# Designs tried in a protein design chat: VHH binders against Oxysterol-binding protein-related protein 5 (OSBPL5). Part 17

Target 1, 118 residues: Oxysterol-binding protein-related protein 5 (OSBPL5), of Homo sapiens (Human) (q9h0x9r126to243)
Amino acid sequence: VVIMADSLKIRGTLKSWTKLWCVLKPGVLLIYKTPKVGQWVGTVLLHCCELIERPSKKDGFCFKLFHPLDQSVWAVKGPKGESVGSITQPLPSSYLIFRAASESDGRCWLDALELALR
Short names: E, the ipSAE of ESMFold2; O, the ipSAE of OpenDDE; V2, 0.75 times the mean of E and O plus 0.25 times the DockQ between their complexes.

## First folded at step 17 (VHH; framework vhh_8k46_1)

Design x2 (from w1 with A33V; at its last look DockQ between E and O 0.86; V2 from the best seeds 0.70)
Fold by ESMFold2, look of step 17:
Structure x2 (fold): chain B 118 residues (1-118), chain A 122 residues (1-122)
Amino acid sequence: as target 1 above (118 residues)
Amino acid sequence: AVQLQASGGGFVQPGGSLRLSCAASGFTFSSYVMGWFRQAPGKEREFVSAISYSGDRTYYAKSVKGRFTISRDNSKNTVYLQMNSLRAEDTATYYCAASEYFDFWPEEYDYWGQGTQVTVSS
């Protein structure tokens, strides 16, 4: 069951944003290049993650998912058995930083993710 | 041209208090999260406290919560750290830092002061 899906801007250690399609299901966050099925980037295993808001005066809403012990947050295989994600930009193993377009959209994501982490 | 000038460090006995100040210039202070980090010799720089751009949210490392208070005065471009109930383990160089977003990771802060020494010793 899909809890929510939307595009989000995502970054890691490189401070440049990449717009990706995010699909939230119980226990996992699926990340795709576009909404089209089959362009899988990676799957975040939510049970090992913590979530923080990153307040800012800048437009949008920023938050971070991370492993508190700096371990990998990624599933090994995609939902169709993919072994390698399709993104060319490297994403870090232990965290992701997200930006939603508005505070209201970001708050909805944060609330949904906090429930999905439980 | 960004400058962060930390001051107010010194020697203090255990249980004592110090107030650190960090005066900022060269950027729009009221748009930045301000943080305090510390580094003891032979250790990595660690998060101490942060305050949101408006001052309405404050954050503390577990080891200092209840003893330290961060505040800011946007009219003076200054962030403060009131340090009470100081312990030997608080001995470090204290750095102020600035970021557009809150984070507890030093790597996310773009501007850094040169630090002020705090020594807690009997």
Scores: ipSAE 0.560, ipTM 0.808, lowest interface PAE 1.5, mean pLDDT 90
Fold by OpenDDE, look of step 17:
Structure x2 (fold): chain B 118 residues (1-118), chain A 122 residues (1-122)
Amino acid sequence: as target 1 above (118 residues)
Amino acid sequence: AVQLQASGGGFVQPGGSLRLSCAASGFTFSSYVMGWFRQAPGKEREFVSAISYSGDRTYYAKSVKGRFTISRDNSKNTVYLQMNSLRAEDTATYYCAASEYFDFWPEEYDYWGQGTQVTVSS
């Protein structure tokens, strides 16, 4: 069951932003390069994550998923048993910073994620 | 050049109060989240408090919530930290920091001031 699916910008370890397709399911956030299934980037395990909003004057709406013990938030395998994700910029291990295009979109994501994290 | 000048630290007895100030220059103050961090000897730098660019939202570490109050005056480019009911465990070097985005983690803050020492002891 898909709770929510949309594009988000995700900040890499080099502090650059990449637009990626994000699919929220119960307990997991799947990240793809495109909306087409088959370009899986990674899977975030939500059971070990906490969520914060990152208010700013900048455009967009930023929020952060993080592991409270600075451990990896990533699953080892993909949804189809993949062991290697599609190539993207390097992403952090223990957290992810997202940016939605608008506050309304961002709020939708926050609401959805808050429910999924319960 | 960006500058963050913190002041107001000192020696105080448990239960006492201090008010820290941080004067900022060299950047658009009203566009930044301002925060306070502290670091005790042998410990990691930890989040204390932060305030949004407009001052409409404030954040506190659990350990200081209800005792500390953060505020800002954008007309003076200054952020304040009122510290009441101080405890021995509040002893640390306190740092003022600025970030375009709110965050609990120090590595996300763009600018840092020099530390001001707060010592709470009988």
Scores: ipSAE 0.732, ipTM 0.871, lowest interface PAE 0.6, mean pLDDT 95
ESMFold2 (binder alone), look of step 17: mean pLDDT 85; pTM 0.849

Design x3 (from w1 with A33V R57K; at its last fold request DockQ between E and O 0.93; V2 from the best seeds 0.80)
Fold by ESMFold2, fold request of step 18:
Structure x3 (fold): chain B 118 residues (1-118), chain A 122 residues (1-122)
Amino acid sequence: as target 1 above (118 residues)
Amino acid sequence: AVQLQASGGGFVQPGGSLRLSCAASGFTFSSYVMGWFRQAPGKEREFVSAISYSGDKTYYAKSVKGRFTISRDNSKNTVYLQMNSLRAEDTATYYCAASEYFDFWPEEYDYWGQGTQVTVSS
């Protein structure tokens, strides 16, 4: 069951932001290019992740999911058996940095993710 | 250009105290998270402490929590690290750094000071 779904900006390895559709389910965070196209980009395995807020004076709400042992956070297959995700800008292997459009949206994401992590 | 000038290091006996200062220029100090990192010879640079842009949130590595206190004075563009109950394992070069966002990873910080040496020995 879908716990939460919304667009979030995700930071690539060159520190540029890409707006992606994020779907939270128990144990996983599914990432797609758009909500209507449904092109799978990757799936984050939440059981291996830790979560921190990244406070800032800038607008929006920033947070990070990361593997504490610097290993990959990505599932090898998509939800429909995809072996390779849709091409987008390069994303980090052991972490992801997100930005929600508002602090209220970001706090909802943080609360939902904290529950989904364990 | 951006400058972060760390000072206040020195030689101190175990159990002693030091206060580090980091004076900033060339950027809007009050909009940045300030952090302290340290590096001992042969080791990777590690997180020590950070303070939010307004000073309302502070963060500490487990190894220093309760002994070190970070503070900032935005009117003087300066961040401080009060180090109490110093131990031999605190011996390192201490670096101040600045980032728009809080993080404990050094690669997330945009600006770095030259460092100040802290040596704790009998």
Scores: ipSAE 0.652, ipTM 0.838, lowest interface PAE 1.1, mean pLDDT 91
Fold by OpenDDE, fold request of step 18:
Structure x3 (fold): chain B 118 residues (1-118), chain A 122 residues (1-122)
Amino acid sequence: as target 1 above (118 residues)
Amino acid sequence: AVQLQASGGGFVQPGGSLRLSCAASGFTFSSYVMGWFRQAPGKEREFVSAISYSGDKTYYAKSVKGRFTISRDNSKNTVYLQMNSLRAEDTATYYCAASEYFDFWPEEYDYWGQGTQVTVSS
């Protein structure tokens, strides 16, 4: 069951932003390069994560998923049993920073994630 | 040049109070989240408190909630930390920091001031 699916910008370890397709399911956040090709990038395990909003005066809506013990938030395998994700910019291991295009979109994600984290 | 100048530290007894101030210059103060961090000897720098650019949102570490109050005056480019009911474990060097985005982690803050020492001891 898909709770929510949309594109988000995710900040890599090099501090650059990449637009990725994010699919929220119960307990997991699946990240893909694009919605059409379905190239799996990674799976975030939500049961290990906490969520914070990152308020700013900047455009967009920023939030962060993080492991409270600074451990990996990533699953080992993809939804189809993939062992290797599609190549993208390096992503942090213990957290992810997201940016939605608008506050409205961002709030929608926060609400959905908050529910999914419970 | 960006400057963050913290003041107000000192020696106090347990249960005492201090008020830290941080005067900012060299950047658009009202566009930044302002925060306070502290570092005790042998420990990592840790989040204490932060306040949104408009002041409408405040954040506190669990250890200081109910005792510390952060505020800001954008007309004076200054952020404050009122510290009440101080404890020995509050002893640390306190740092003022600025970030375009709120975060609990120090590596996400763009500008840092010099530390001001707070010592709580009987």
Scores: ipSAE 0.851, ipTM 0.915, lowest interface PAE 0.5, mean pLDDT 96
ESMFold2, look of step 17: ipSAE 0.591; ipTM 0.816
ESMFold2 (binder alone), look of step 17: mean pLDDT 85; pTM 0.843
OpenDDE, look of step 17: ipSAE 0.733; ipTM 0.868
ESMFold2, fold request of step 18: ipSAE 0.573, 0.602; ipTM 0.806, 0.816
ESMFold2 (binder alone), fold request of step 18: mean pLDDT 84, 85, 84; pTM 0.838, 0.846, 0.843
OpenDDE, fold request of step 18: ipSAE 0.839, 0.842; ipTM 0.910, 0.911

Design x4 (from w1 with R57K E107S; at its last look DockQ between E and O 0.82; V2 from the best seeds 0.00; counts 0 for: pae E 2.8 > 2)
Fold by OpenDDE, look of step 17:
Structure x4 (fold): chain B 118 residues (1-118), chain A 122 residues (1-122)
Amino acid sequence: as target 1 above (118 residues)
Amino acid sequence: AVQLQASGGGFVQPGGSLRLSCAASGFTFSSYAMGWFRQAPGKEREFVSAISYSGDKTYYAKSVKGRFTISRDNSKNTVYLQMNSLRAEDTATYYCAASEYFDFWPSEYDYWGQGTQVTVSS
């Protein structure tokens, strides 16, 4: 069951932003390069994550998923048993910073994620 | 030049209270989230509390939640940390820091002040 699916910008370890397709399911956040299934980037395990909003005067609505003990938030395998994700910019291991296109979209994501983290 | 000047540290007995202040200059204070961090000898610097640029959002480390209160006065370019019910484990050098984004992770903070020592001991 898909709870929510949309594009988000995700900040890499070099602090650059990449637009990625994000699919929220119960317990997991699947990240793809494109909306087309088959270019799986990674799977975030939500059971080990916490969520914060990142208010700023900068453009965009930002929020952060993170492991409270600074451990990996990533699953080892993809939804189809993939062992290697599609190539993208290097992403942090213990957290992800997201930016939504609008505050409205961002709020939707926060609400959805808050529910999924329970 | 950017400056963050922390004050209010000192020696206090367990159960006591302190109020830290951090006066900022050299940047647009009201555009930055502010945070407090602390570092005890031999330990890594750890997050204590943060407050968004507008003051609408606050975040606390689990170890200080319910005891510490962060606040800010943008008209005075100052962030505060009210510390109540102090414990021996709160002993550390406390640092004020500024970030363009509300966050709790040290690497997200752009400016750092000098530390003020807090010692909780009987």
Scores: ipSAE 0.782, ipTM 0.890, lowest interface PAE 0.6, mean pLDDT 95
Fold by ESMFold2, look of step 17:
Structure x4 (fold): chain B 118 residues (1-118), chain A 122 residues (1-122)
Amino acid sequence: as target 1 above (118 residues)
Amino acid sequence: AVQLQASGGGFVQPGGSLRLSCAASGFTFSSYAMGWFRQAPGKEREFVSAISYSGDKTYYAKSVKGRFTISRDNSKNTVYLQMNSLRAEDTATYYCAASEYFDFWPSEYDYWGQGTQVTVSS
């Protein structure tokens, strides 16, 4: 059921990283504020996404999940039927940018996501 | 001061080819991803192609894939766009841009060139 779970740094249009808890399941990426209590931020529908590695000399291993037609990547409801996610700043509707803690951790995430997008 | 100087534009018949160049200065070129964007009058700026800081990754807009090739020479601080099989729809001002990240959204690019005009017409 759960393929991978770990913290990732996430950003959108602002170039400011927020550490969030990410849980990968077949077809979805669940995003929570922390691993405790399950404050749901949002759920990315992987079947509508493309994945691109986003190399940076400064920030190391980054990658982006995005809708190729600039449409929403988010599920309407959370895993417990939530209608509104928890968030400190708004995330964009059509993409997310991720930074892993290390290049090794980032490669593991990219490989797992590539399989989950199938 | 950062400078991106695009050149190589001009008039060309449909089916023809052009090669654009963008010479960079004022920043560490080998640490930046480079992108090409284009804008026709009355339209929004659109992504054309991008290349990672080392050149090991490239990406193309669907409308140009197979016809355009991006490349870079870090020893010359220059990025190129080889444009083949040009069509009337490729007519636009072409801009080079630099970002710390390999990306295709214009908002991710910190530095922009002045552009070079490409006109494809009989």
Scores: ipSAE 0.316, ipTM 0.642, lowest interface PAE 2.8, mean pLDDT 87
ESMFold2 (binder alone), look of step 17: mean pLDDT 83; pTM 0.823

Design x5 (from x2 with E107Y; at its last look DockQ between E and O 0.79; V2 from the best seeds 0.00; counts 0 for: pae E 4.5 > 2, grease 25.1 > 24.2, SAP .679 > .668)
Fold by ESMFold2, look of step 17:
Structure x5 (fold): chain B 118 residues (1-118), chain A 122 residues (1-122)
Amino acid sequence: as target 1 above (118 residues)
Amino acid sequence: AVQLQASGGGFVQPGGSLRLSCAASGFTFSSYVMGWFRQAPGKEREFVSAISYSGDRTYYAKSVKGRFTISRDNSKNTVYLQMNSLRAEDTATYYCAASEYFDFWPYEYDYWGQGTQVTVSS
């Protein structure tokens, strides 16, 4: 069951924002390039993650999902058995940084993710 | 040029207090998260505390929460760390750092001070 789906801007160490389609389900965050079938980027296993807000005067409402022991947050396979995701830039194995379109959208995502991390 | 000048370190007995200051120049201080990290010889640099650019959010390592207080004065471009109930394990060089974002990890911090030594011993 889909709890929430929307686009978010995502980055890693490269500090370049990429708009990706994010689908929240219990225990997982699915990431696609678009809602289109076959463009799976990766799936974050939420049970191993912590979530922090990262307020920024420059970039607005941001947050980070990360593994507190610096281990991989990624599922090995996609929802349709994909073994390799499609990525236009390398994303880190242990964290992702997100930017919401607005403070209200970001708060909604953060609240949903905090519940899903249980 | 960017400068972060940390000061206020010294020798103190266990249970004592020190206040660290970090004066900043060369960047827009009020747009940056300020953090304190510490490093003992032979150990990795570890997060101590951070404060958001407006000062409305503060963050503390578990080992210092309740004993240390971070604050900032954007009119003086200065961040402070009030350290109370000091213990021998707090002995380290304390560094202030600046980042556009809060993080526990040193790699997110763009600018670093030279450090100030804190020694807690009886």
Scores: ipSAE 0.170, ipTM 0.532, lowest interface PAE 4.5, mean pLDDT 85
Fold by OpenDDE, look of step 17:
Structure x5 (fold): chain B 118 residues (1-118), chain A 122 residues (1-122)
Amino acid sequence: as target 1 above (118 residues)
Amino acid sequence: AVQLQASGGGFVQPGGSLRLSCAASGFTFSSYVMGWFRQAPGKEREFVSAISYSGDRTYYAKSVKGRFTISRDNSKNTVYLQMNSLRAEDTATYYCAASEYFDFWPYEYDYWGQGTQVTVSS
């Protein structure tokens, strides 16, 4: 069951932003390069994550998923048993920073994620 | 050059109060989230409090919530931390920091001031 699916910008370890397709399912956030299945980047395990909003004067709506103990938020394998994700910029291990295009979109994501994290 | 100058630290007895100030220069103060962090000897630097660029939202660590109050005056480029009901465990070097985005992780803050020592002891 897909709770929500849309594009988000995700900040890499080099502080650059990449637009990626994000699919929220119960307990997991799947990240893809494109909306097409088969370009899986990674799976975030939501049971170990907490969520914060990152208010700013900058454009977009920013929020952060993080492991409270600074451990990895990533699953070892993909939804189809993939062992290696599609190539993208290096992403942090213990957190992810997202940016939605608008506040309205961002709020939708926050609401959905807050529910999913419960 | 960016500068964050913290002041107001000192020695106080348990239950006492201190007010920290941090004067900022060299950047657009009103565009930044301002935060306070603290570091005790042998411990990691930890989040204490932060305030949004407009001051409309404030954030507190659980350990200081209800005792500490953060505020800012954008006309003076200054952020404040009112610390009441101080405890021995509040003893630390306190640091002022600035970030374009709110975060409670220190590595996300762009600018840092020099620390001011707060010592709570009977």
Scores: ipSAE 0.680, ipTM 0.842, lowest interface PAE 0.7, mean pLDDT 95
ESMFold2 (binder alone), look of step 17: mean pLDDT 81; pTM 0.822

Design x6 (from x2 with F104W W105Y; at its last look DockQ between E and O 0.71; V2 from the best seeds 0.00; counts 0 for: pae E 2.3 > 2)
Fold by ESMFold2, look of step 17:
Structure x6 (fold): chain B 118 residues (1-118), chain A 122 residues (1-122)
Amino acid sequence: as target 1 above (118 residues)
Amino acid sequence: AVQLQASGGGFVQPGGSLRLSCAASGFTFSSYVMGWFRQAPGKEREFVSAISYSGDRTYYAKSVKGRFTISRDNSKNTVYLQMNSLRAEDTATYYCAASEYFDWYPEEYDYWGQGTQVTVSS
């Protein structure tokens, strides 16, 4: 039951954006390297997260998913029982920062995520 | 070269007020989120307040909400922090900082001022 899927730029503590494939389902955000099957990076458990905009004058639309108590947002296992995700840039345990390509795309993601956080 | 010059600190009694200013140069001020952080001796630098590039959104730490007001004047390249109802726990060095994006983590801010001391005591 896929609510939305699209590529988003993602970063953590390092200020380098990585384009990843994001699949939103009720309660989880699945992150893959590409739309191809078998390249799972990680799964965000949305029940523990809050969502906030990161206003900016730069192109695109930026937002943050985070644990309000700075605890892990990550599922232990992947959707097919994977115990280790694909190697990508180091991502922090308690938050992710996202950039959509446009304000319109970003607003759509925020609306979908607010639904999925419930 | 980027410069952030914070001023307006001082000694005040509990319940008093101070207004901090931070004058900016060397970057396009109106394109940056401006923030205030503080650091007391022996503690980590902590978020106080931030204001979006246009000034239409403001953010506050829970400990200062309702007592502090952030504002900016893009024509003067200056961000302000009005600090009312000051308490001993507000004693710290206050730093202004700039980032292209809003956040409350200090590591997200690209440019930092030298700070101004605020001391609240009898």
Scores: ipSAE 0.410, ipTM 0.732, lowest interface PAE 2.3, mean pLDDT 89
Fold by OpenDDE, look of step 17:
Structure x6 (fold): chain B 118 residues (1-118), chain A 122 residues (1-122)
Amino acid sequence: as target 1 above (118 residues)
Amino acid sequence: AVQLQASGGGFVQPGGSLRLSCAASGFTFSSYVMGWFRQAPGKEREFVSAISYSGDRTYYAKSVKGRFTISRDNSKNTVYLQMNSLRAEDTATYYCAASEYFDWYPEEYDYWGQGTQVTVSS
């Protein structure tokens, strides 16, 4: 069951932003390079994550998923048993910073994620 | 050059109060989230409080919520931390920090001031 799916910008360890397709399912956030299946980047385990909004004067709506103990938020396998994700910029291990294009989109993500994190 | 100058620290008895100030310069103060962190000897630096660029939202660590109040005056480029009902466990070096985005983690803050010591003891 897909709760919601849309593109988000995700900040890499080099502090650059990459647009990625994000699919929220119960308990997991799947990240893909594109909406096409087969370009899986990674899976975030939501049970170990907390969520914060990141208010700013900057454009977009920013929020952060993070492990409160600074442990990895990533699953070791993909949804189809993949062991290696598609190539993208290096992403943090213990957190992910997202940016939605608008506040309305961002709020939708926050609401959905808050429910999914329960 | 960016500068964050913290002041107001000192020695106080349990139950007492202190007010920290942090004067900022060298960047557009009103465009930044301002925060306070603290570090006790042998412990990691931890989040205490933060305030949004407009002051419309404030954030507090659970350990200080209800006792500490953060505020800012953008006309003076200053952020404040009113600390009431101080406890021994509040003893730490307190640091002022600035970030374009709010965050609970210190590594996400762009600028840091020198620490001011707060000691709560009988």
Scores: ipSAE 0.485, ipTM 0.773, lowest interface PAE 1.0, mean pLDDT 94
ESMFold2 (binder alone), look of step 17: mean pLDDT 85; pTM 0.851

## First folded at step 18 (VHH; framework vhh_8k46_1)

Design ko (from x3 with Y101S W105S E108S; at its last look DockQ between E and O 0.25; V2 from the best seeds 0.00; counts 0 for: pae E 6.4 > 2)
Fold by ESMFold2, look of step 18:
Structure ko (fold): chain B 118 residues (1-118), chain A 122 residues (1-122)
Amino acid sequence: as target 1 above (118 residues)
Amino acid sequence: AVQLQASGGGFVQPGGSLRLSCAASGFTFSSYVMGWFRQAPGKEREFVSAISYSGDKTYYAKSVKGRFTISRDNSKNTVYLQMNSLRAEDTATYYCAASESFDFSPESYDYWGQGTQVTVSS
């Protein structure tokens, strides 16, 4: 079941934000370029992740999903058997940084992710 | 030019206390997360503590949680580290650092101070 779906700005090692479509389900976060199916970017396996708030006055409400042992957070295959995601921006193997549209939207995402990480 | 000047280090016996200060200039202090890192001889620089730009959220390494308290005074452009119940393993050079957002990694911090020595010894 879908817990939450919305656009979030995502970055990795590059300090440039990319707006991506995020679909949260128990245990996984599915990431797409747009809401249209078939543009899968990657799937984060939440069971291996930790979540932390990342306060920034410049960037607003941010949070980080990361592997505490610096291992990969990514599923090998997409929901339709894809083995390679569609994003051209390199994303790190062990973490992602997210930017919510507002503090209230960010708190909603943190609450939903807390449930999905269980 | 950005400057972060750490002070308040010294020699102290085990179980003692020290208060570190870091005075900042050359940037908008109230817009930055401030952090403390430390480096012992032969070891890599490690995260100690951080505080959000407004001071409403604090972070601590497991090894110091409950013994150290970070705080800031945005009117004085200064971040502090109150260090209680000091142990020999706390001996290190302590560095303050500034970043636009929180991270545990020293590579994420844009500005660094010169450090202040803390030595816990009988």
Scores: ipSAE 0.081, ipTM 0.503, lowest interface PAE 6.4, mean pLDDT 86
Fold by OpenDDE, look of step 18:
Structure ko (fold): chain B 118 residues (1-118), chain A 122 residues (1-122)
Amino acid sequence: as target 1 above (118 residues)
Amino acid sequence: AVQLQASGGGFVQPGGSLRLSCAASGFTFSSYVMGWFRQAPGKEREFVSAISYSGDKTYYAKSVKGRFTISRDNSKNTVYLQMNSLRAEDTATYYCAASESFDFSPESYDYWGQGTQVTVSS
């Protein structure tokens, strides 16, 4: 069951923002390079994450998923058993910073994620 | 101009205690998460502790949890790091940092103070 799917910008370790397709399912956030199936980047395990709104100087609405103990938030395998994700800029291991295009979109994501984290 | 001035470092024996202070100016202190990082020679700068805007939430690296306590006084624009039961591996230059949001990664912090040296040795 897909709770929500949309593009978000995700901040890499190089402080660069990359637009990625994000699919929220119960317990997991799937990240893809594009909406096309088969370009899986990674899977965030929501059970180990906390969610906070993140103020930003950039346009848009920012929020952050993070592991409170600074451990990896990533699943080892993809939804189809993939062992290697599609290449993208390096992403942090213990947190992800997201940026939605608007506050309204961002709030929708926060609401959805808050429900998914419970 | 933004300033973060850290103090309280020094030489201490294992098992000893130090209290670091970081006085902030030039920005709205209560709107920033305050953090402490440390860097030992030849090692990368690592997260030590952070405290939320109001001080209601604190985070600690696993290596210092139970020994270090972060606190802040927004009326004084100061963040503190009480370091107890110090170990040799705690030896490092400690840096105070400010960010609008909590992060474990140093690159997300906007402002940095000058380092204060902490040396734990017998």
Scores: ipSAE 0.026, ipTM 0.402, lowest interface PAE 4.6, mean pLDDT 91
ESMFold2 (binder alone), look of step 18: mean pLDDT 82; pTM 0.819

